# VH-VL binders against q0aze0, part 147

Target 1, 268 residues: q0aze0
Amino acid sequence: MKIILVNNRFKENTEKKAQEIAGQLSALNVEVIIDNGLDEPYAGTVDFIMVLGGDGTMLRAARRYGQRAIPVLGVNMGTVGFLSNIEINELAEYLPLILREEYSLEARMMLEVAVFQQQSLLTRVFCLNELLLRSNSPRMLSFALEISGQKLEPYRGDGLIVSTTTGSTAYSLSAGGPIADPQLDAFIVTPVASHIINKRPLVVSPEREISLHLLEEREAIIGIDGQIKMDFGAENRVLIKRAPHPLLMVNLKAKPFFTSIDRSLQRQ
Short names: E, the ipSAE of ESMFold2; O, the ipSAE of OpenDDE; V2, 0.75 times the mean of E and O plus 0.25 times the DockQ between their complexes.

## First folded at step 7 (VH-VL)

Design B45 (framework fv_inotuzumab)
Fold by OpenDDE, second read of step 8:
Structure B45 (fold): chain C 268 residues (1-268), chain A 121 residues (1-121), chain B 112 residues (1-112)
Amino acid sequence: as target 1 above (268 residues)
Amino acid sequence: EVQLVQSGAEVKKPGASVKVSCKASGYTFTNYWIHWVRQAPGQGLEWIGGINPSGGYTTYRRKFQGRVTMTADTSTSTVYMELSSLRSEDTAVYYCTRDYEGTYLVSPDYWGQGTLVTVSS
Amino acid sequence: DVQVTQSPSSLSASVGDRVTITCRSSQSLANSYGNTFLSWYLHKPGKAPQLLIYGISNRFSGVPDRFSGSGSGTDFTLTISSLQPEDFATYYCLQGTHEPYTFGQGTKVEIK
């Protein structure tokens, strides 16, 4: 068996733990690759991905490996989050199940985000949580939202979030978006400080495509999962659709989403 | 081994343009952003901008917007930085540096040896 | 722009000394996901800058144990537990959280 340990290079404790776990796994004749983000993603085949840390680390792992149809286990390192399945202290208990591949998988929809300049593709990114378009100045943006070719009324405000249901408990939630069942595939389109009072979020079918572009010359940025940033101007367009492959999240431990929401949110 | 090798020193007149190259090796070229940082004599380090060799997307510091152009040649694993309308204040050592995490200058890990650009009348 | 201020601008030390350099930012360098993009670099004249510490406290590959980083939010510290001859150089902190990305003004560590 070959396992990738993904940790957050910006969290020293996860580095140490990754080394420790790597040693333990090696002692069990498991081949281990450690990915702390400094190197390019491991290109070889692996059987399992273990993410050590919080939601941010999971998001990075999803972007790096999510399209490879590899089981991904989130192991919480004592932080508050929604993307970990077990705690680090529980790893020893569940390790035999991992090695025997006795676990269930939960498919989580990812976004495919394509940014264009005119007709040229600038970049394409897969992400687990959300795409953010926001102003890079104190001025509001004016931008067009299209859903499957349907043009909505122009948006005016600080920005817009297009989130997966997984991402519903991330930035979208802070912007007033709904909490969504992670077992549901859908887009959540949440305005950020809209000029229109009580502008409502949209829940959109994953079969649709979403496009955004500015209606005026303004400084804006595209943010992806809070970890990727790029400038966005009047000559740019962003197209969002469901990623062709979901993230396969490992379920070793029952984690009742709805009964834990209040607790998790209170801790944030 | 990851290496970034830059072109040689340049001497330019005010108003001219300079194009510095940065050849990358030892890693997958298109997987990492390349950023440019300069250091004027007696000054600190200043970020100029970055380019994603995959697709050629660029981001520039505002003060350089309109004067700087970054390009990437995937066939030669080389990134170029061109700075136009040169002025004396542009005299500096220019560095290319690698970073992986999007457009954020998160933690540049490898740097070129630097290219001195001197602008004088 | 995020201001990054290093202290001190210069210092004189001897081999074996404990050296501490601080970096203060005008706003928190933690993003919404809790990542803090603060790095430390060593720079010698005529050489490429070298990454020492990334993510506040992580030593880059090959960096000796005598280098350590700490801090959070807006205040960060680079510590050299026992200064070695090869450590005399200028040190820079870098924030990569907010655009434009900015360096501290540098701290020159000179021989006493």
Scores: ipSAE 0.011, ipTM 0.477, lowest interface PAE 9.3, mean pLDDT 90
Fold by ESMFold2-Fast, scan of step 7:
Structure B45 (fold): chain C 268 residues (1-268), chain A 121 residues (1-121), chain B 112 residues (1-112)
Amino acid sequence: as target 1 above (268 residues)
Amino acid sequence: EVQLVQSGAEVKKPGASVKVSCKASGYTFTNYWIHWVRQAPGQGLEWIGGINPSGGYTTYRRKFQGRVTMTADTSTSTVYMELSSLRSEDTAVYYCTRDYEGTYLVSPDYWGQGTLVTVSS
Amino acid sequence: DVQVTQSPSSLSASVGDRVTITCRSSQSLANSYGNTFLSWYLHKPGKAPQLLIYGISNRFSGVPDRFSGSGSGTDFTLTISSLQPEDFATYYCLQGTHEPYTFGQGTKVEIK
C-alpha cells in the first residue's frame, strides 16, 4: 500500500506529527510519499491520501489529486473545519480500518474551470469550493452569464461566484449565498455586490455549463478556492462545468454537517 | 533541477526603461508564481511584485504602480520585469524567485542569480 | 503595510557560538485558515538569497540541523545552535501573509 501524506507545514508543530505518522505507516510496510504543498504533485500511483490539517490543506489536496478517484481522508490537527473527518488523536484507533479499507466514501462534486483567450485554451484547473470572478479595481464589472446556452440579462457589480455545494459555506456564504447540503450536487451562482436589485443566487443542475465573459474592458481576476489568481479581460471567456470525477472523501465516523454549520454561524 | 536564469547587467540613463528576463526550467512553469525582489547598495531586500504565469495576474507594491510591468511568455518559460522612468535610487541587484500557487508569499525557494541595474548619467 | 523589525541589526560571534535572531511584526501573521507565512533567508554578498526556514519552523531541503525556527503571532526567532564559518552572513525574515510582502531590515552576523 502506498499513501500520500499531505502536510500543512504552515501551522505550528505539524512537522513533528507528520514524521510520527510517516514512521507508524512505514513500520506497517506502507510506502509514504510526503506532499508539503510546495512542490509539484506526486505523479505516481497511490492507494490513499491522508490530509493533515485544516480546510485549506484539503482544498489544495483536492485540486492536486481529486480527479484521480483516490480515497482522501481529512485529519484535523486543531482548528475545527468542515472537510476533516477524524481528529489527529483518533488516528491510531482508525488506522487498522484504513489499512483494511473498511470505511465508506462520500462523493463531493468538483468544478472544472477552463479559461480561453478567443478560441485558445489558456488553462484548465479543478477545484472543490468555487470560482470567483471579481473586479481588481474600484470600478464595477459588466459581464455576461450564460447557463447551458441561455443568455441572462447582463450583470453589473463587483463579481460573481460559481460554487459547489461543498463551497456553499465558504466565500459564497459571505456573499449571501445559501447553505447547501454537501450530499447534493448543484452549482450555486452567487452575485458579489450586484448593482441590480433583482439579481439573486441561483441553484442549478450540475449538468449545466456556465460561461462568463466581460462586456467592458476592466481590471478583473478569477480566483479558484482562494488559492489561484488569474487575470481576466474582455478577450477571455471562462467555461465552468462539473469535473469528470468527484473527490472521494473517507468517512470513518459520522460528522453531523447541520449541527456543525449551526454552531459556526453562531460564532460569526 | 530547478533553475532560474536572469539576463545580464544593464546600465541605463535616468528616465530610461529597463527590461530584465528570468528564464525558468526544471519544473512546470505555470504552476508557480514568479516574484521580483531587489536590493539597493547597502540596503535590505525589497519585494517589488509578482506574476502568476497561468493567466498573467500581477500584484505590485504600491510605490512601483505605474512604473513596473511584469509579463510572462509561456512558450519560452520566461518572465519579464520592466521598470520605467528610472532614477538613481533604482540602482540595485534585481532577483526573480519562484513561489508555489496561492494568495500568499509562502516559501520563495529558488532564486535567479541576480541582475545588476545601474542608473547613472 | 505590515512592518517587520529584526533584532539585533548586527552581532559579533565566534565559531561554535549559539546565535539568536528575532523578528517582530506589527500585526499577526496568521491568515484566516490559521497558517503563518514567516520565512528566514541567508544572504551573502554576490550571491542570491538562500531559503533556510519557511512556515516558522520548517527547514528547507539541505539546510543543516543547526538552524531552527520558532515563534507565533507577531514574534519569531531564528536560532543557530553552533555557528560555523560559512554562517557569517546577513539574515532576513520575510512575512508573506499580508500584501505588500515585507522583509525585515536584516541582521548581519560578523566574525568576532
Scores: ipSAE 0.395, ipTM 0.753, lowest interface PAE 4.2, mean pLDDT 89

Design B46 (framework fv_inotuzumab; at its last look DockQ between E and O 0.01; V2 from the best seeds 0.00; counts 0 for: pae O 15.9 > 2, placed apart)
Fold by ESMFold2-Fast, scan of step 7:
Structure B46 (fold): chain C 268 residues (1-268), chain A 121 residues (1-121), chain B 112 residues (1-112)
Amino acid sequence: as target 1 above (268 residues)
Amino acid sequence: EVQLVQSGAEVKKPGASVKVSCKASGYTFTNYWIHWVRQAPGQGLEWIGGINPSGGYTDYRRKFQGRVTMTADTSTSTVYMELSSLRSEDTAVYYCTRDYEGTYLVSPDYWGQGTLVTVSS
Amino acid sequence: DVQVTQSPSSLSASVGDRVTITCRSSQSLANSYGNTFLSWYLHKPGKAPQLLIYGISNRFSGVPDRFSGSGSGTDFTLTISSLQPEDFATYYCLQGTHQPYTFGQGTKVEIK
């Protein structure tokens, strides 16, 4: 068995813990590849991916490895997030189940984001939470949204979020989007500070294609999971669709999504 | 073996522009930001800005806005920093450095050898 | 801008000494996920800066184990446990959490 340990090196003591876990796995005859996130993704074949960290580390792992159809387990180190399944102090308890492949998988849809200039593909990226289109200046954007070729009335405001259901509790929530059961597949389209009073979040089929382009020359960027930024100008268009493979998240214990989000929302 | 190689020293008059190059090798060029940092004589290090070669997004320090332009040529794995309207206080060693893809300046790990730009009348 | 202040601005030391340099920021360097982007660099005249420590406490590849980093929030420390001849240099901390990214003013470690 070959496992990638994806480590978050930007929280205290994560390096020592990753080395300890790698040692435990090696003692069980597991080959371990450590991905510290600072180099290119490991290109070889692996059987399992263990993510050590919070939600941010899982988003990075999903972008790097999510399209490989390999089981991914989130192991929290510190504050529990929405994307981890077990805590680090529970890992020893669950290792035998991992090695015997005694767990269920939860499929989480991902976005495929393709950015074009004219008809030329400039870049293609994948993400677990969302794409954000936003203004990079004090001036509001005017932009066009098309859903499977259906042209909506123009948007005017600070931007737009196209989110997965997994991303419904991330930036989309802050912008007024709905909370969605992550077991559902859907796009959530949430306006950011729209000047059009009646613009509401849309929940649309994951089989649809969403395209965006600017209607005026403006400074804008697109953001991916809050981790990647790209320039977006009037000569560009972005096409968003369901990624070819979902992220296969390992479920070793029941994670109470609704009670977790309810507690989070009541904390203020 | 990651390597960043910069163009040679430049001497410019006040009001001129300078364009410094940084050629990358040993890694996938589009997976890392390239940032520019300078050090004027007797001063500390100062971040100027950075560019994501994937998609061309640039972040500039506000004081350089309107005077600095960063570009990337993916066919040659080269980043350029052009600074215009040069002043005597722009005399400095300019470094390019590689940083992991993302929203933050995480760990600029490999640096070019530096390019001395002298602005004198 | 987030201001980063190093202390001391300079110090004199002998080979074998323990050296401690501090770095203070005007606001917390943790982002919304709790990640902190504080790094330490060694810089010598005529050479490029060299990464020593990133993410508060992680040693960069090839960096000797005498270098260590610690801290959280707004207060950070670089420690050299047993100073070597090649360690006489200027040291800089860098905050990479908040734009514009800022370096400390530097700490020069000089031969006593």
Scores: ipSAE 0.470, ipTM 0.786, lowest interface PAE 3.3, mean pLDDT 89
Fold by ESMFold2, look of step 9:
Structure B46 (fold): chain C 268 residues (1-268), chain A 121 residues (1-121), chain B 112 residues (1-112)
Amino acid sequence: as target 1 above (268 residues)
Amino acid sequence: EVQLVQSGAEVKKPGASVKVSCKASGYTFTNYWIHWVRQAPGQGLEWIGGINPSGGYTDYRRKFQGRVTMTADTSTSTVYMELSSLRSEDTAVYYCTRDYEGTYLVSPDYWGQGTLVTVSS
Amino acid sequence: DVQVTQSPSSLSASVGDRVTITCRSSQSLANSYGNTFLSWYLHKPGKAPQLLIYGISNRFSGVPDRFSGSGSGTDFTLTISSLQPEDFATYYCLQGTHQPYTFGQGTKVEIK
């Protein structure tokens, strides 16, 4: 069995724990690849991904490996988030079940984000939480939103968020979007400081294609999961679709979303 | 180049209505909100509301809700502000203005010359 | 409503003087992305208001460099480094962050 241990390269206690876990797994004849975020994603086949850390580390793992249909387990290292399943002190208890593949999976929708310059594909990125379009200057943006070829009235304001239901508790929430059940598949489209009064958040079928482009020359950026930043100008367009594969999250221990929502939000 | 030209002064009785026009030129009319701001004698500036000519969407200050109506005629590049149930305290100079960034009232840049509306019995 | 209060309400000054006007809001004018929509206007009797400064500190096109703006959060300042004869006017700040948009009460700058 071959697994990837994903940790945060800026937290040394996580690095030490990753090495300890790798040693334990090697003693059980499990091949271990450590992904600290310093190198390109491991390209070979693996059976399982273990994420040591909080929601930010999970977002990176989802972006790197989420389209490969590999089970991903979130292991909490002290701060409760929305995406961990077990605590680090419980790992030894659950390790036999992991090795026997005795666990269930929960699918979480991801976004496929394609950025174009004119008509040429510039880049394609997958994300778990959201795409943010925002101004990169003191001036407001004027931009167009299209949903499956239907052009909405122009937007004017600081920007726009297109999120998954998993991302509904991230930047979308801060901008006034709803908290959504992560078991739903949907886009949540949330304006950021709109200067057009009747622009409300939209909940949109995951089968739709969402397109964004600027209506005037302005300095803007695209943000992905709060972790990737790309310059965006009048020559660019963004297409957003449901990604081909969801993130497959491992469930070893029940983690009720609704009864823990206030506690989880206190830490985010 | 950019111009906002307003209709002339009006004298009205209490209880009447007034309709002030603002004709825009020198830019793409539907790309910018037009706002109305007034100044009563001896007073400061007060925002009344605004209109998006492209969709006809309006945003009125609560104080004026129910008494003010703003409309736009894209064929003539003209906005109108109608204020009803006039009172003596509505005596003011009324300005139309365009928002600098193409959004509503963040930084009004071009202003009409003003229209004096006098309400007296 | 967000109230913005200017200080002083009036002042007397001579050509060449440095003039400072403050604008204080009842709540922060910074949004969650760090943008603040505070602008300054010059207004003379019988004329339309003229934009001087937008976004706290950016001079509008054609505005002389003797005008500058500064501030953050709830406290903002317009400075005229060397007053000129054409600068005797009433000055207003405008907050555009929170609806309804509100002007300060004005600061009249008069010749001494």
Scores: ipSAE 0.005, ipTM 0.384, lowest interface PAE 14.9, mean pLDDT 84
Fold by OpenDDE, second read of step 8:
Structure B46 (fold): chain C 268 residues (1-268), chain A 121 residues (1-121), chain B 112 residues (1-112)
Amino acid sequence: as target 1 above (268 residues)
Amino acid sequence: EVQLVQSGAEVKKPGASVKVSCKASGYTFTNYWIHWVRQAPGQGLEWIGGINPSGGYTDYRRKFQGRVTMTADTSTSTVYMELSSLRSEDTAVYYCTRDYEGTYLVSPDYWGQGTLVTVSS
Amino acid sequence: DVQVTQSPSSLSASVGDRVTITCRSSQSLANSYGNTFLSWYLHKPGKAPQLLIYGISNRFSGVPDRFSGSGSGTDFTLTISSLQPEDFATYYCLQGTHQPYTFGQGTKVEIK
């Protein structure tokens, strides 16, 4: 068996723990690759991905490995989040199940985000939570939203979030978006400080495509999962659609999403 | 082994343009952003901008927008930085550096040896 | 812009000395996910800068144990536990959290 340990290089405790776990797994004749984000993603085939840390680390792991159809286990290391399945102190207990591949998988929809300049593709990114378009100045943005070719009324405001249901408990929630069942595939389109009072978020079918572009010359930023940033101008367009493959999240421990929402949100 | 090798020193007149190259090796060229940082004499380090060799997307510091152009040649694993309308204040050693995540200079790990660009009448 | 100020601008030390360099930012360098993009570099004239520390406290590959980083929020420290002859150089901190990304002004470590 070959396992990738994904940790956060910015968190020293996760680095140390990754080394420790690597040693333990090696002692069990498991091949281990450690990915702290500094190096290139491991290109070889692996059987399992273990993410050590919080939601941010999971998001990075999803971007790096999510399209490879590899089981991904979130192991929380004392942080508050929604993307970890077990706690670090539970790992020893569940390790036999992992090694025997006795676990269930939960498919989570990811976004495919494509940024264009005119007709030229600048970049394409897959992400688990959301795409954010926001103003890079105190001035509001004017931008066009199209859903499967349907042009909505122009948006005016600080920005817009296009989120997965997984991302519904992330930035979208802070912007007033609905909490969505993670077992549901859908886009959540949440305005950020719209000039229209009570501008409602949209729940959109994952079969549709969403496009955004600015209607005027303004400085804007594209944010992806709060980790990837890009300048965005009037010459650019962003297209969002469902990623071709979901993230396969390992479900070792039952986590009642709805009964845990209040507890998790109170900690944030 | 990761290496960034830059082109040689340049001497330019005010108003001219300079183009510095940075050849990358030892890693997958298109997986990492390349950023440019300069150091004027007696000054600190200053971020200029970066390019994603995958697709050629660029991100420039505002003060350089309109004067700087970064390009990437995937066939030669080389990134170029061209700075136009040169002025004396542009005299500096210019460095290319590698960074994997995002468009911004977050944790540059490998650097070129630097290229001195002198702008004088 | 985020201001990054190093202190001191220069210092004189001897081999074996403990050296401490501070970097202070005008605002927190932690992002919404708790990641802090604060790095330390060693730079000698005519050479490429070298990464010493990334993410506040992580030593880059090959960096000796005598180098350590610490801090949080807006205050960060690079420590050289026992200065070696090869450590005389200029040190820079870098914040990569906020655009535009900025370096400290540098700290020159000279031989006493």
Scores: ipSAE 0.033, ipTM 0.547, lowest interface PAE 4.2, mean pLDDT 91
ESMFold2 (binder alone), look of step 9: mean pLDDT 91; pTM 0.932
OpenDDE, look of step 9: ipSAE 0.000; ipTM 0.441

Design B47 (framework fv_inotuzumab)
Fold by ESMFold2-Fast, scan of step 7:
Order: sequence, then structure tokens, then C-alpha cells
Structure B47 (fold): chain C 268 residues (1-268), chain A 121 residues (1-121), chain B 112 residues (1-112)
Amino acid sequence: as target 1 above (268 residues)
Amino acid sequence: EVQLVQSGAEVKKPGASVKVSCKASGYTFTNYWIHWVRQAPGQGLEWIGGINPSGGYTEYRRKFQGRVTMTADTSTSTVYMELSSLRSEDTAVYYCTRDYEGTYLVSPDYWGQGTLVTVSS
Amino acid sequence: DVQVTQSPSSLSASVGDRVTITCRSSQSLANSYGNTFLSWYLHKPGKAPQLLIYGISNRFSGVPDRFSGSGSGTDFTLTISSLQPEDFATYYCLQGTHQPYTFGQGTKVEIK
């Protein structure tokens, strides 16, 4: 068995903790690859991915490995969040179940984002939460939204979010979007500070293709999961669709979504 | 192995522009930001700005806004930093460095050898 | 701008000495996730800076274990447990949490 251990190295002593866990796994005859998120993703075949950290670390892991159809377990290191299943102090208890593959998997949809410059593909990325199109200056954007070839009336405002259902509790929530059951597959399209009063969040089929482009030259950016930024000008077009593979999240312990979100919103 | 190789030393007159290159090899060019850092004689290190080669998005330190431009050529894995309206205070060694993160400067790990830019009459 | 101040600005030491350099920021370097982007660099004349420590305490690949980092919030420390001849250099801390990113002024470690 070969496991990738995705580590958040930006909190004190996390490297030492990751090495301790790698040692425990090696003692159980597991090959461990440590991914600090600062180098290229591991290119080889692996059986399991263990993410040590909070939601930010899971988003990084999903972007790097989510399309490989490999089980991914979130192990919380003391951060409050939605994407971990067990706590670090429970890991030793659950290791035998992991090694025997005694767990269930929850499929979480992901976005495929393709950015074009004129007719040429510039980049293709995957994400778990959302794509954000936003102005990078005080000036509002004027932009076109197409859903499966259907052209909507132009948008004017600070931007737009295209979110998965997992991302419904992230940026989309802050911009006024709905909270969605992550077991549903849907795009949530949420305007950011629209100047057109009748623009409302949309919930659309995950089989649809969403296209965005600017109608006027402006300083704008595309943001991915709050972690990647790309320049976006009038020569650019972005195409968003459901990614070929969902992220396969490991469930070792029941974690009811609605009571978790209710608790988080009341205590944050 | 990872390498960043910069262009050679430049001597410029006040008011001129300089364009320094940084050629990357040994990794996937578009997966890492390239940042530029300078050191004037007898001074410490100063961050100038950075570029995401994947989308061309740039961040500049405010004091350089309007006279610094960073660009990336993905076909040659090369980042350029152009500094215009040069002053004697711009005399410095200019370094490029790579960093994985998009929202923070996390761990600039590999650095170019440096390019001395001298601004004198 | 977030100000980063190193102490001392210079020091004289002998091979085998324990050396401690501090880096103090004008505000907390933890971001909204609690992540702290504080790194340490070694710089010698005519050469590029070399990463020693990132994320407060993580040693970069190939860096000897005599180098260690610690700290939180606004106060950070680089320690060299037993100074070697190749360690005589200028050391810089870098805060990468708040734009514009800022370096300390440097600490020169000189032979006694």
C-alpha cells in the first residue's frame, strides 16, 4: 500500500507531526510519499491520500489529486472546517480500518476550468469549491454569461462566482448564494455586487457548460478556490464544466452536514 | 534539476529602461510564480513584485507601480522584468525566485544567480 | 507596510558557538487560516540567497539540522546550534503574509 500524506507546513511543528505519522504508517508496511504542496504533485500510482490540515489543505489536495479517483481522507489538525472527517487524535484508532478498506466513499463534484486566450487553450485547472471572476480595480465589470450556448443579458458588477455544492458554504455564501446539500450535483452561479437589480443566484444542472468573457477591457482576475489567481482580459474566455471525476472523500465516522453547518455559522 | 538562469549585467543611463530575463528549467514552468527581489549596494533585500506565468497575473510593490512590467513567455519558460525611467537609486542586483503559492509568498526556494544593473551617467 | 526588524544587526562568533537571531514584525504574520509565512535566508556576497527555513520552523531540503526556527505571531527566532565555517554570512528573515512582502534588514555573522 502506498499513501500520499498531504501536509500543511505553514503552522508551527506540522512537519514534525507529519514525520511522526509517516513513521507510524511505515511501521505498518505502508509506503509514504509526503506532499508539502510546494512541489509538483507526485506522479506515481497511489492507493490512498491522507490530508493533514484544515479546509485549505484539502482544497489544495483536491486540485492536485482529485481527478485520479483515489480515496481522500481529511484529518483535522485543530482547524474548524467542513472537509475533514476525523481528528488527528483519532487517527491511530482508525488506521486499521483504512488499511482494510473498511470505509465508505462520498463523491463530491469538482469543476473543470479552461481558460482561453482568443482561440488557444491557455490553462486547464480543477477545483472543489469555486471559480471567482472579479474586478481587480474600483471599476465594475461588464461581462457575458452563457449557459449551454444560451446567452443571458449582460452582467454589470464586481464579478461572478461559479460554485460546486461543496463550495456553497465558501465564497458563494458570502456573496448571498444558497447553502446546498453537498450530495447534490449542481452549479451555483452567484453574482458579486451586481448593479442589475434582477440578477439572482442560479442553480443549474451540472451537465451544463458555463462560459464567461468580458464585454469591455477591464482589469479582472479569475480566482480558483481562493488559492490561484489568473489575469483575465477582454481577449480571454473561460469555460466551466463538471470535472470528469468527483473527489472521493473517505467516511470513517458519521458527520451530519446540516448540524455541522448550523454549529459553524452560530459559532463563527 | 531546478534552475533559474538570468541575463547578464546591464549598464544604463538615467531615464532609460532595462529588461532582465529569468529562464526556468527542471520543473513545470506554469505551476510556480516568479518573484523579483533586488539588493542595492549596502542595503537589504527588497521585494519588487511577482507574476503567475499560467495566467499572466501580476502583483507589484506600490512604489514600482507604473514603471515595472513583468511578463512571461511560456514557450521558452522565461519571465521578464522591465523597469523604466531608471534612476541612480535603481542600481542593484536583481534576483528572480520561484514560489508555488498564489496568494502569499510562502517559500521562494530556488533563486537565479542575480543580474547587476548599474544606472550611471 | 509591515515592518520587520532583525536583532542584532551584526554579531561576531567563533566556530562551535550557538548563534541566535531574532525577527520581529509590526503585526501578526498569521493569516485567516492561522498559517504563518515567515522564512529565513542565508546570503553570501556574489551568490544568490539560499532558503534555510520556511513556515517558521520547516527546514528546506539539504539544510543541516544545526539550523532551526521557532516563533509565533510577531516574534521569530533562527538558531544555529554549532556554527560552522561555511555559516559566516548575512541572514535575512522574510514575511510573506502581508503585501508588500518585506525582508528584515539582515544580520551579519562575522568571524571573531
Scores: ipSAE 0.082, ipTM 0.657, lowest interface PAE 6.3, mean pLDDT 88

Design B48 (framework fv_inotuzumab)
Fold by ESMFold2-Fast, scan of step 7:
Structure B48 (fold): chain C 268 residues (1-268), chain A 121 residues (1-121), chain B 112 residues (1-112)
Amino acid sequence: as target 1 above (268 residues)
Amino acid sequence: EVQLVQSGAEVKKPGASVKVSCKASGYTFTNYWIHWVRQAPGQGLEWIGRINPSGGYTTYRRKFQGRVTMTADTSTSTVYMELSSLRSEDTAVYYCTRDYEGTYLVSPDYWGQGTLVTVSS
Amino acid sequence: DVQVTQSPSSLSASVGDRVTITCRSSQSLANSYGNTFLSWYLHKPGKAPQLLIYGISNRFSGVPDRFSGSGSGTDFTLTISSLQPEDFATYYCLQGTHQPYTFGQGTKVEIK
């Protein structure tokens, strides 16, 4: 068995904990590859991915490995979140089940984001939560949204979020989007501080293609899962569609989504 | 080991242009943004802009827009910053620094040694 | 632009002293996920700036454990628990959340 441990090299104690876990797994004849985010993703075949950290570390793992159809387990290191399944102090208890492959998988859709510059493909990236288009200056944006070739009336405001259902509890929620059952496959399109009062979030089929471009030259950025930032100008166009493969999340322990989100909303 | 090595000091007349280089080694060049930061004599640090070597995306601080151009040569792992229409106020030490593009938890970490640009008659 | 102000602008200290430097921003540095790109740098004349702390409280690789960071929202602190001779320098905080990225004006730590 070959396992990738995804961790954050820049966080004190996380690197030490990753080394300890790698030692424990090696003692059980498991080959361990540590991915601290600095190097290219491991190119070889692996059987399992263990993510040590919070939601942010899981988002990075999903971008790097989510399209490979490999089981991914989130192990929480102390920060509360929605993408981890077990706590670090529970790992020893669940390790035998992991090694025997005695767990279930939850498929989570991902976005495929393609950015074009002057009609050429500039970059292609995958994400688990969302793409954010936002103004990077005090001036609001004017931009065009197309859904499967249907051109909507122009948007004016601070930006737009295109989210997966997994991302419904992330930035989309903060911008007024709906809470979605993560078992559903859908895109959620949420305006950010729209100057037009009646622009509402849209819930659309994951088979649709979404296209965005600026109608005026402005300072704008595209954000991917809050991690990747790209400048976006009037010569750029972005195309968003369903990624070929979902992220396969490991379920070892029941984590009731609706009661968890309900309790989170009780905080301030 | 990670290293950013910058070109040597430059003396320019007002109205001229200067092009400073920053050669990276010891890491995957295209996985990191490069920022440019300057420090004028007796003043603090000032961010100028950044470039993503993967794809060539640039963002410049508004006050430098139209005067600064950042480029990257992936074959030599080198980033360039060109500043035109130089003024005496542009006299400063210019630094390049890297920042991992794929994470929200990384701040600029390694810095070049600095390049002194002096603008005088 | 997000303004970042450090306090104090300068201080005099002796080896072994506890030193505290604060950084205050004109608006919150947290993004929509609550992530904050606030870092601290040590800078000496003729040398490149050196990263000490990133993401508010994370010590960069190789940085001694006497350096620590804390804070949230608009108020952030760098603490040096026991000042060493090599720590006499100017310290800068950097907000990396909002473009343009802005540095504090610096805090000079001088020998008493």
Scores: ipSAE 0.006, ipTM 0.455, lowest interface PAE 11.7, mean pLDDT 85

